# VH-VL binders against o82653r152to333: the designs that were tried, part 37

Target 1, 182 residues: o82653r152to333
Amino acid sequence: KSLNVGIIGPPNAGKSSLTNFMVGTKVAAASRKTNTTTHEVLGVLTKGDTQVCFFDTPGLMLKKSGYGYKDIKARVQNAWTSVDLFDVLIVMFDVHRHLMSPDSRVVRLIKYMGEEENPKQKRVLCMNKVDLVEKKKDLLKVAEEFQDLPAYERYFMISGLKGSGVKDLSQYLMDQAVKKPW
Below, E stands for the ipSAE of ESMFold2; O stands for the ipSAE of OpenDDE; V2 stands for 0.75 times the mean of E and O plus 0.25 times the DockQ between their complexes.

## First folded at step 23 (VH-VL; framework fv_pasotuxizumab)

Design k3 (at its last look DockQ between E and O 0.51; V2 from the best seeds 0.00; counts 0 for: pae E 3.7 > 2)
Fold by ESMFold2, look of step 23:
Structure k3 (fold): chain C 182 residues (1-182), chain A 122 residues (1-122), chain B 107 residues (1-107)
Amino acid sequence: as target 1 above (182 residues)
Amino acid sequence: QVQLVESGGGLVKPGESLRLSCAASGFTFSSYEMYWVRQAPGKGLEWVAIIYSRGRTIYYSDIIKGRFTISRDNAKNSLYLQMNSLKAEDTAVYYCARGPEWFTMDYYFDYWGQGTLVTVSS
Amino acid sequence: DIQMTQSPSSLSASVGDRVTITCKASQDISNDVAWYQQKPGQAPKSLIYYASSLYSDVPSRFSGSASGTDFTLTISSVQSEDFATYYCLQHNSYPWTFGGGTKLEIK
């Protein structure tokens, strides 16, 4: 049994820290190519004969610089065409940074992925770095900001660095892998 | 090829309403975010509102919150600005602007219309 | 709200001069800055996106740069068609905000 999980979010949202808590085995590179864009396999979570394979989605939140807008646009567009191929998509952001200095691009990502249901893909919103938030009531304000997004099946509040909340996410993903196809 | 044509400006009295339209052509309208920007006579540029390509996510400037409503009709390639409870300070040229396609994740104005003048006076 | 402090508010230059216009953001906004040129009676024209990337129809004498929260538009050798008002825009956080503008006039 296997599950392909995409992790999407801005750079330094904590994708590597989260996968470090979850991953037992690095997967071979065979699944790294889609169209003209390659995806990095972050690792494999294993329990018995069931595996969850995590993929990074580099390039979706690139900073644009220099000339060559068409080339950057094509790279980002190709990355988006492959996003729907994952069984589960984790949309991750740094909730501490969001409270201090919200980024319109991150808001756009969360809203676009959450606004319309996709019957072929399960999506979850992951509020990472909750350990850095001093006023935990501020997390409720962020939850209210993103509450009417029907494509997200679940919301997770986690610390990828400290491991808080990660067991709930791991269990959810293993449950999806066991129940496949949906 | 790309064209944005604003219409619906004119002279109105304080407290009245006015609806601006922006007709778009030469591109796939439903893939793009759209903005309104205004400029009072002799003054600088002022961001008004943005609407995402699906028409579900909207942000407004604090100055006009509650009085203006941005909307779009992707079947008609049209962007709208409903302006209610108009004040003299709303007197400005209103520009329709096309942003990037939703998937590029950059916010910047790509193309601008020529604007439509709204004058609010007694 | 993020303030974009644009300076100078006006300046005079001769054809051939090097001109520098700055915008300072009140907080970190990454490179989410655009620059616009506006001539009287006309709509603004896009010059620079993502702090330093030129639009395809913009002459190479225009350049943009960023250092921390300081953003700069430079015209390396001003031409007669460059006399206009210039604006920066931050699009990092809502509400989006323009700088106050810089009017570039013939000396």
Scores: ipSAE 0.380, ipTM 0.732, lowest interface PAE 3.7, mean pLDDT 82
Fold by OpenDDE, look of step 23:
Structure k3 (fold): chain C 182 residues (1-182), chain A 122 residues (1-122), chain B 107 residues (1-107)
Amino acid sequence: as target 1 above (182 residues)
Amino acid sequence: QVQLVESGGGLVKPGESLRLSCAASGFTFSSYEMYWVRQAPGKGLEWVAIIYSRGRTIYYSDIIKGRFTISRDNAKNSLYLQMNSLKAEDTAVYYCARGPEWFTMDYYFDYWGQGTLVTVSS
Amino acid sequence: DIQMTQSPSSLSASVGDRVTITCKASQDISNDVAWYQQKPGQAPKSLIYYASSLYSDVPSRFSGSASGTDFTLTISSVQSEDFATYYCLQHNSYPWTFGGGTKLEIK
């Protein structure tokens, strides 16, 4: 069984920390080319007969300034098209930062990815860096803020650094794997 | 060419309802956030509401919250503003404006309609 | 709510003059400021986005800058078609708020 997982989020979301924790070893110099975009392999998780491949989405970085050029917009749009090709999409953000100083662009990302389902892709929202949040009630506030977004099949509160909640996420991903060539 | 055309404005009495429409053309409507901005006669601009490209995420100004509803029909390339329980202070020219494509994650208005006048008077 | 204090409310200038309009935000809003021009009886026109980025159809005599919570629109050499009302907008957080406007009149 195999699964292709894309991870999308801002630079401080902790994508690398999470994949490092789950995989244990980073896959070096690995990439996959889609029809429009090349994705870097962050890691591969193998358990038994199941393989989960994690991919970065470098072309989808949140910017503080707009795309002023038509060609750049086209590239970004193409990159987004490639995101739909993953079996599972993890939308990840720093929940602590969101509580302290929310980034409207991150919020937008979360909401856009959660507004409409893709029948060929499962999406999950990962609130990362929960270890930095002192009050549980604050986490609940964030959960409430992003509740009822139909495209998200699951919500995870995790610490990629400390490993909290990561086991559940890993198990979920393994369960989503289907019989196909590695 | 990008074009936004508002309609539905007119004279109404306090407490009545009115529905504004904005017809969009010249771009992929379903890819863009859309906004309503209004301007009372002789006054400044006031943000009213925003709706994301897929129509699920919406934000309102506090002044109109609970009375106005922003919506869109992407199949018809149309933006709407249902205004209920209208007040005299709602008298304004109402503009529809286009935001950026959703995938840019940006914020701004780049194109404006010519506006439609709503007058609320007893 | 974030307040945008725009100044001056009005100013007079001659063709060729350098003019500056300022908006001060009540809190840190990064560069999430836009500027608009509006002539009487017309819809607003977008000039600047993200404090300093100029829309493609806007003359180069227009410029925007940011320093802390202070945002400035500058017209390096006012032309006859520039006499209008200008508005700043913050879109850092909801509700979005406009400045009070600045009317640029002929001296």
Scores: ipSAE 0.590, ipTM 0.856, lowest interface PAE 1.1, mean pLDDT 91
ESMFold2 (binder alone), look of step 23: mean pLDDT 89; pTM 0.913

Design k4 (at its last look DockQ between E and O 0.19; V2 from the best seeds 0.00; counts 0 for: pae O 7.7 > 2, placed apart)
Fold by OpenDDE, look of step 23:
Structure k4 (fold): chain C 182 residues (1-182), chain A 122 residues (1-122), chain B 107 residues (1-107)
Amino acid sequence: as target 1 above (182 residues)
Amino acid sequence: QVQLVESGGGLVKPGESLRLSCAASGFTFSSYEMYWVRQAPGKGLEWVAIIYSRGRTIYYSDIIKGRFTISRDNAKNSLYLQMNSLKAEDTAVYYCARDTEWFTMDYYFDYWGQGTLVTVSS
Amino acid sequence: DIQMTQSPSSLSASVGDRVTITCKASQDISNDVAWYQQKPGQAPKSLIYYASSLYSDVPSRFSGSASGTDFTLTISSVQSEDFATYYCLQHNSYPWTFGGGTKLEIK
């Protein structure tokens, strides 16, 4: 079984920390060319007969002013089209930073990715760096803020650095793997 | 084409209740946050409440908190505002509004209904 | 709550004039400001989002700018159809709050 996982989020989201924790060893930066874009391989997780490949999506950040795509055609023609190539998309952000000083671009990203489902792709929201949050009730506030976004199948509160919640995420990903060539 | 149509407004006495409805069409209703905004006669715009796509997250203005309830039925593409314990100061045109179109990456009222008038008078 | 102080409350102008309307936020709200136009008997119409971005159907004579907590709507050359009431909105945090409005009248 195999699964292609894309991870999107701001630079401070902790994408590398999470993948390092999950994979144990960073796979040498290999570029994988898709139909339209080249993605950096962050790592490969192998358990038994299941392989999960993690890909970075550099440059997928919203501009401060956003952009005014009005239709599906525009979406297909932009850089965001490559996101649809992954079996699972992880949207990650620093939950501690969000609580302290929220970035509107990050919020827009989260909402954008959560507004419409892709039937060929599962999306999950990862609130990372929970270890930095002192009050647990604050995490609940963040969860409340994003809980109604329809495109997210699941929400994960994790610490890529400390490993909290990562086992659940890993298991989820393994469960999403399908029979296909590695 | 996106369309929002409010209904349920009318004349009521103080202390009475009224339920407003907003019928949505032309878009995937269940994917969008929906808002109520009101405007007293000759006055400015006032934000009333917001309900997120699945109806689990709700925020109210302090002025109406505890008296009004925002809700939605995604199967019916409908937004509601249950108004209890109405006061004279609640007299206003009530507008339902949607967040911006998909792919716009913003949180704005780009689509408004024409509004429904609620008059609270003894 | 975040207050949006809008000024002036009313303004008289002639066709062709440059007009500026300002909203000052009581705290940092990034660029989470929208501008609306409302004509008598009509629902508000969206003009600007994120402080400076125009909706596609809005004439280019409209513009928005931001400096700190000061937000400005500018009409470079007022046209006859522009006489209306304008509102700013902050949506940075709940409760969302509108400015008091500016009525643009014919001189």
Scores: ipSAE 0.015, ipTM 0.614, lowest interface PAE 7.7, mean pLDDT 85
Fold by ESMFold2, look of step 23:
Structure k4 (fold): chain C 182 residues (1-182), chain A 122 residues (1-122), chain B 107 residues (1-107)
Amino acid sequence: as target 1 above (182 residues)
Amino acid sequence: QVQLVESGGGLVKPGESLRLSCAASGFTFSSYEMYWVRQAPGKGLEWVAIIYSRGRTIYYSDIIKGRFTISRDNAKNSLYLQMNSLKAEDTAVYYCARDTEWFTMDYYFDYWGQGTLVTVSS
Amino acid sequence: DIQMTQSPSSLSASVGDRVTITCKASQDISNDVAWYQQKPGQAPKSLIYYASSLYSDVPSRFSGSASGTDFTLTISSVQSEDFATYYCLQHNSYPWTFGGGTKLEIK
């Protein structure tokens, strides 16, 4: 049984720290063929006969400086061509940064990925770095901000650094690998 | 070529309603986020509202919350602003404006209409 | 809300002068600043995106820069067609906000 998981989000969202925590050790890189884009394997989680492979999605959340609009657009278009190939897509953001100084680009990503259901791909929203948030009520406000997004099957509040909520995410992914196709 | 044409402005009394339209042509309207921006006579630009390309996600300026409604009809390539409970301070030229395509995950504000005047007076 | 403090509110210049217009953001907004030019009776026109990148039809005498929360628009040698009002816009966080504008007048 196998599951291909794409992780998207801004570069400071904590994607590699989360996958390293879930697998414990980064395994040797193994690229997966896509149309015109290869994806870096972030890690592989294995339990029994079930395997979850995590992929980065380079190019979707570029830090733009010195680039012309046309160059950025072409890079982002290339990255989008392979997103539909993943079984599960994790949309990840830094909830602490969002509370301090929300970024319209991150809001756009969360909203566009969550607005319309995709029957061939499951999507989850991952609120990372909850350990940095002092007031619990602020987490509820962010959850309310993003609650009406039907494409997200599930929401996770996690700390990739400290491991809070990470076991629940790992178990969810293992369950998806067992029961697909869905 | 890209063109945005606003219409529906006019003279109204405080408390009345008005609906502005923006007709788009020369591009794939359904791929773009759309904005309303206003400018009172002799004053600066003021952001009013944004609507995402699918019409589901909307943000408003605080000064018009609960009174204005932005909407779009992608089949008709049209953007709308329903303005209720109008006040004298809403007197302005209202511009519709186009941002970038949604898939770029960025913002560019590259085309503006010529505006339509709304005058709210006693 | 993020405040964009634009200065000066007006200035006079002669053709050939170097002109600098500043916007200061009330918090970190990365490079999420755009600059617009507006002539009387006309809609705004886009000049600069990402604080420093020119739109393709914009003359190279225009430039933008950022240092921390300070953003500048510079015209290296003002031409007669540059007399207009200039606005900055932050689009980092909702609600989006414009600076108050700078009217560039012929001396």
Scores: ipSAE 0.421, ipTM 0.746, lowest interface PAE 2.9, mean pLDDT 83
ESMFold2 (binder alone), look of step 23: mean pLDDT 89; pTM 0.911

Design k5 (at its last look DockQ between E and O 0.40; V2 from the best seeds 0.00; counts 0 for: pae E 2.9 > 2)
Fold by ESMFold2, look of step 23:
Structure k5 (fold): chain C 182 residues (1-182), chain A 122 residues (1-122), chain B 107 residues (1-107)
Amino acid sequence: as target 1 above (182 residues)
Amino acid sequence: QVQLVESGGGLVKPGESLRLSCAASGFTFSSYEMYWVRQAPGKGLEWVAIIYSRGRTIYYSDIIKGRFTISRDNAKNSLYLQMNSLKAEDTAVYYCARGTEWFTMDYYFDYWGQGTLVTVSS
Amino acid sequence: DIQMTQSPSSLSASVGDRVTITCKASQGIDNDVAWYQQKPGQAPKSLIYYASSLYSDVPSRFSGSASGTDFTLTISSVQSEDFATYYCLQHNSYPWTFGGGTKLEIK
C-alpha cells in the first residue's frame, strides 16, 4: 500500500524539516519524473506494508528572475499539470512570517487551493512554526482568515523543528494510506 | 486586444458618494485579479484595492478607512468601486488595472485603463 | 505597512546620460519589486518585474537590480522618449505600496 503526498509552499516554509522529522534523521534524495516536471522525493515513511512517499514541488512557487515574461507563464502552467497526481496535497506556510508580514503570493496559494473541493485529491493546510507564535489569539486570527476554504479536509498546527503536532499529521497520512488500494 | 475602460467619474461635493465602473474586454475577465489605483493631480500613484478573480478575497489600503467598496460582476465583465463619504483628498484619476491569472506569477498591472477623474470640492 | 522611499524625487538629464533611480524598502521584501513608467496624460506602463526582469518590448537600456532592501532602476543611455515619471511598487505584503515617484526631465 502506498500514498503519494505532495508538499507545496514557499521556500523556507519548513518542508524538509517536517519530512526529516517524520522519516528520521536523513532524507533520501530521489527523482520521479512526470509529464513536464521532475518532483524530488523528500522521504518515505514506512509502517508495516504501508508507505507514504513525500514529494517536493519545485517550480510551483517560482521566484527566480531571468525568465522572460511569456516564458514564466508557460513554465508555471506546465509545473501545475502534475499536481493532480498526488493523493494528498499538503499546503504549508510559515504562520509566524504570515503574522509579521504576509506574503501575498502565499495568501493567493492558500486561498486558490482551498476554495474549490476536489473529490479526487485530499488537501490539508499546514500552519508551520507555531512554536514561534506566543499568543494563541494570533493563531485564531489566521484561522479566521482562511476559514471559508472547503477544499481543506484538515488543518494542522505544527512545528516541524520541535515536532509539535507532527505525529497527528503523520498518523492522518498513514490512515489515508491504509484506505488506498494498491 | 485587452481593453479596460473606466467610467463614472465627475465633480462631487464632500460627503457625497460615487460609483466607478471598469468595463473589461479582450480577455477572460473572471480569471484575473483586478485592482484600483489612483493618482491625485500632479502626485504619485496610490494603491487602493485588490479583488481576487472569484470575488471572495479583497484587500484595501488603509487610506480609504472603510469608505470604499470594491466589487466585480463576472457575468458583465465589470469591476466597480463604490466610494462613500468622499473627501477632498480623494480627488484623483482612478485607474482600473489587471492583475495576474496564475497566482504564483511575479508580475502585476500588465494592463491599465486610461483612468476616470473624480473631483471632490466644495 | 511597508514604506518605499524613492529617490530622487526629480532629476534632469541630457540624452545619452546614465540615470539611476533608487527605492528603499522599510523591511525585507525579497525581490518583490516592480517598476513603472508614466508619461504625462497617459496611464502607467510596466517596465520591470521581480526587481530585475524586463517585460516584453522594454528596451535593453533599462535594467533593475536589488541589494538587500535597496532597489535600483538604471537607464544606461537616456533617449528622448525616456523623459517620464518612474515608480517602484512593492507587492510582497498587503497593503501594496508605491514609491513616491521620480520625474526625469530634459536638462
Scores: ipSAE 0.421, ipTM 0.748, lowest interface PAE 2.9, mean pLDDT 83
Fold by OpenDDE, look of step 23:
Structure k5 (fold): chain C 182 residues (1-182), chain A 122 residues (1-122), chain B 107 residues (1-107)
Amino acid sequence: as target 1 above (182 residues)
Amino acid sequence: QVQLVESGGGLVKPGESLRLSCAASGFTFSSYEMYWVRQAPGKGLEWVAIIYSRGRTIYYSDIIKGRFTISRDNAKNSLYLQMNSLKAEDTAVYYCARGTEWFTMDYYFDYWGQGTLVTVSS
Amino acid sequence: DIQMTQSPSSLSASVGDRVTITCKASQGIDNDVAWYQQKPGQAPKSLIYYASSLYSDVPSRFSGSASGTDFTLTISSVQSEDFATYYCLQHNSYPWTFGGGTKLEIK
């Protein structure tokens, strides 16, 4: 069984920390070329007969669309065509930063990816760096804020650095793997 | 044509409450984030609050946090600002403004209403 | 919170003059800056978004630029209708914050 997982989020989201924790060792840079973008392999998690491949998505950083108001279809299509390449998409952000001073770009990313479901792709929201949050009740506020986004199948509160909640995320990903060539 | 019309402003005493409304037309209201911005007489612009398309994601300025509540009714194409525990310093023209659609990577606002005046005085 | 220090608070110019208004952010905010124009008794009008992009109905004499945390609005040749108050806005992080404003007056 195999699964391709894309991780999207800002630089401070802790993507590398999470993948390092899950995989144990950073995999040598491998690239996946598509017709539009090249994605770097962050790591490969292998358990038994199941392999989960993690990919970075540097090209999916939130930037101005560059398109006019009248070009809605083009904006959506051009911005995120590469996202469809993954079986599972993890939208990740720093929950501690979000509680202190929310980044408008991060909020936009979460909303954009959460508003509409892709039938060919499962999406999960990953609130990272929970270890930096002193009051657990504050995490619930964030969860409440994003609880009604239909495109997210699951929500995870984790610390990629400390490993909190990562086991559940890993298990979820393993369960999503399907029979296909590695 | 995009149109935003604020209403509900008036004279109130400190400690009282007031509810502002913004009626939107000329666009798919439910697809857009919406904002409140205010301006005290003779002063500059001040960002007040934002509400995203579904109405769950909300952020406030620190000055009004805990006293004001932004909300929306997408079925009525309406934006609201419930103002409680009003203070003299809340005296201002309140503008509603349209943001960007949820399906874009942009997050600025472009259109403004004409504003409604709120005066808080003893 | 991110502070936007706008300067000058006021300036006088003649028609045809080049004028520059500046906003300095207290921290890095990429290009997440917008500019607005407001005339007395009117609602603000959007001029520039993302530091340098003009809205469709804005004359080409208006321009925006960014360098680090410094953001500039320039009017290459001031026209009679340009005498107004201008505001910058950062929308990088919540809470969003405006500059203090710049009143452009006739000399």
Scores: ipSAE 0.703, ipTM 0.879, lowest interface PAE 0.7, mean pLDDT 90
ESMFold2 (binder alone), look of step 23: mean pLDDT 89; pTM 0.918

Design k6 (at its last look DockQ between E and O 0.16; V2 from the best seeds 0.00; counts 0 for: pae O 7.6 > 2, placed apart)
Fold by ESMFold2, look of step 23:
Structure k6 (fold): chain C 182 residues (1-182), chain A 122 residues (1-122), chain B 107 residues (1-107)
Amino acid sequence: as target 1 above (182 residues)
Amino acid sequence: QVQLVESGGGLVKPGESLRLSCAASGFTFSSYEMYWVRQAPGKGLEWVAIIYSRGRTIYYSDIIKGRFTISRDNAKNSLYLQMNSLKAEDTAVYYCAREPEWFTMDYYFDYWGQGTLVTVSS
Amino acid sequence: DIQMTQSPSSLSASVGDRVTITCKASQDISNDVAWYQQKPGQAPKSLIYAASSLYSDVPSRFSGSASGTDFTLTISSVQSEDFATYYCLQHNSYPWTFGGGTKLEIK
């Protein structure tokens, strides 16, 4: 039983810290082919006969240079199709940064990934760095801000550094690997 | 082609309320994030607020300090700004503005309305 | 909250002069800067997006550049239609913020 999990988010969202906490060991850079592309593996979680492989995602910003509107649209859409190959996509952001100074690109990413359901891919929104947030009620406000995005099956409030909420996420991922195909 | 037309400006006294409207045409309004930007006479541009296409995600400038409320009605292709507890410093031309489609991942205002003047004085 | 310090606030130039206007961001904002031109009684018009890309139909005498947190708008040879007020805008983080503006006056 296996599950391929993509993690998408800004560089400082804490993707590596989360995967290292889940697997308990820092992972060296590696490559793993997913049949159509080669992506860097962030880590592998194994319990019994079940494995969850975590992958970093490619960059999503296509540079514009001398292209017409239709050409730019097709190139951006092609870059985004690579994330559709994962069984589960974790959309991760720094909730502390969001409460202090929301990053426009991160807000747009959360919206884009959450607007339309994908029948072949499950998506979850991961609010990381909750350990830095003093007023826990603020976390609920952020979750409500994004609650009308139907593609997200679950919302997780975690600290990849401290481990808060990480067990719930890892259990969810193991459950998906067992229930596959879905 | 694309048109943004503001209305609802006028002369009001301090402490009063006013509602601005922006009528949109020539594009699929419900697919675009919309903005208010203002400019006091003889002064610079000041970003006021954004509302995302679905109407739930909203950010405001610190300057308005909870006195203004942005909203939209996608069925009517209309953007609104409810301005409460108006002060003399709110005197400005108010513009609505649009950005390009999200898929370019570039942010700039590609279309602006003509503006509507709000004057707050006794 | 990101501050955009625009300078100069005003400058005079003759037709044919090279003009440089700067904005300095209070923190790293990548290339998330746009530039606008505004003439009296008119709404602003887009000039530059992504720090250095020209908006469609903008003359090639306009250019933008970035170095760290310093952003510049350059007009290589000012024309009579270029006398206006210019603004930078950061769109890296909410709330978005404009620079204070630079009024380009005919000398």
Scores: ipSAE 0.481, ipTM 0.758, lowest interface PAE 2.2, mean pLDDT 82
Fold by OpenDDE, look of step 23:
Structure k6 (fold): chain C 182 residues (1-182), chain A 122 residues (1-122), chain B 107 residues (1-107)
Amino acid sequence: as target 1 above (182 residues)
Amino acid sequence: QVQLVESGGGLVKPGESLRLSCAASGFTFSSYEMYWVRQAPGKGLEWVAIIYSRGRTIYYSDIIKGRFTISRDNAKNSLYLQMNSLKAEDTAVYYCAREPEWFTMDYYFDYWGQGTLVTVSS
Amino acid sequence: DIQMTQSPSSLSASVGDRVTITCKASQDISNDVAWYQQKPGQAPKSLIYAASSLYSDVPSRFSGSASGTDFTLTISSVQSEDFATYYCLQHNSYPWTFGGGTKLEIK
């Protein structure tokens, strides 16, 4: 069984930390070329007869202005084409930063990815860096903020660094794998 | 084409209740946040409330909090505003609105209904 | 709550004039500002999103800019159809808040 997983999020989301923790070893010098973009392989998780491949999704972020230029449609279209190639899409963000100083760009990204479902792709929201949050009730507030986004099948509260909640995420991904060539 | 049509407005007395409706068409209603904005006669625009796609997350203006309830029926493509304990100062045209899609030239707030007038008077 | 202080409340201009309307936010709201035009008896019409981006159907004589917490709507050359009331909106945080409005009248 195999699964292709794309991870989307801002630079501070902790994508690498999560994949490092999950995979244990980083895959070196691996990339995947699509018709529109090249995706970096972040890692490969293998358990038994199941393989999960993690890919970065460069370019699928909002600019500082929170808005794109005239060519944004084309850029986004290309990015979306690439995103659609993944079986599972993880949208990840720093929940601690969101609580302390929310970035509207990140919020908009989360909402955008959560508004429209793709029948061929499952999407999950990962609230990362929960280890930095002191009050549990604050996490609940964040969860409440994004709970109505229909495209997200599941929400995960995790610490890629400390490993909290990662087991559940890993299991979920393994369960999504289907019989296909590695 | 995206269309929003408000209804339910009318003349009521202080303390009475009224329910507004907004019928949506031309888009996947269940995927979008919906909100109400009102405008008193000769006055400016005032945000009233917002409800997220699944109806679990709601925010209100402090002015109407506790008296008004925003809700939605996604199966009917409808947005509602239940207004209780109405006051004279609630007299306004009430607009329903939706945000446009991301990464389009139609960004943020470009879809509004034509509004429905609520008049609260003794 | 975030206040949007809009100025001026009213403005008289002639066709061809350059007009500037300003909204000052009480705190940092990034560029989460929209501008609306409203004519009597009509619903508001969206002009600008993200502080400086025009909707596709908005004439190029309209422009928006941002500097810190100051947001500006500019009409480079006022046309007869531009006489209306304009509003800014912040949607950075709840509650959303509008500016007080600026009525642009013909001189």
Scores: ipSAE 0.014, ipTM 0.604, lowest interface PAE 7.6, mean pLDDT 85
ESMFold2 (binder alone), look of step 23: mean pLDDT 88; pTM 0.888

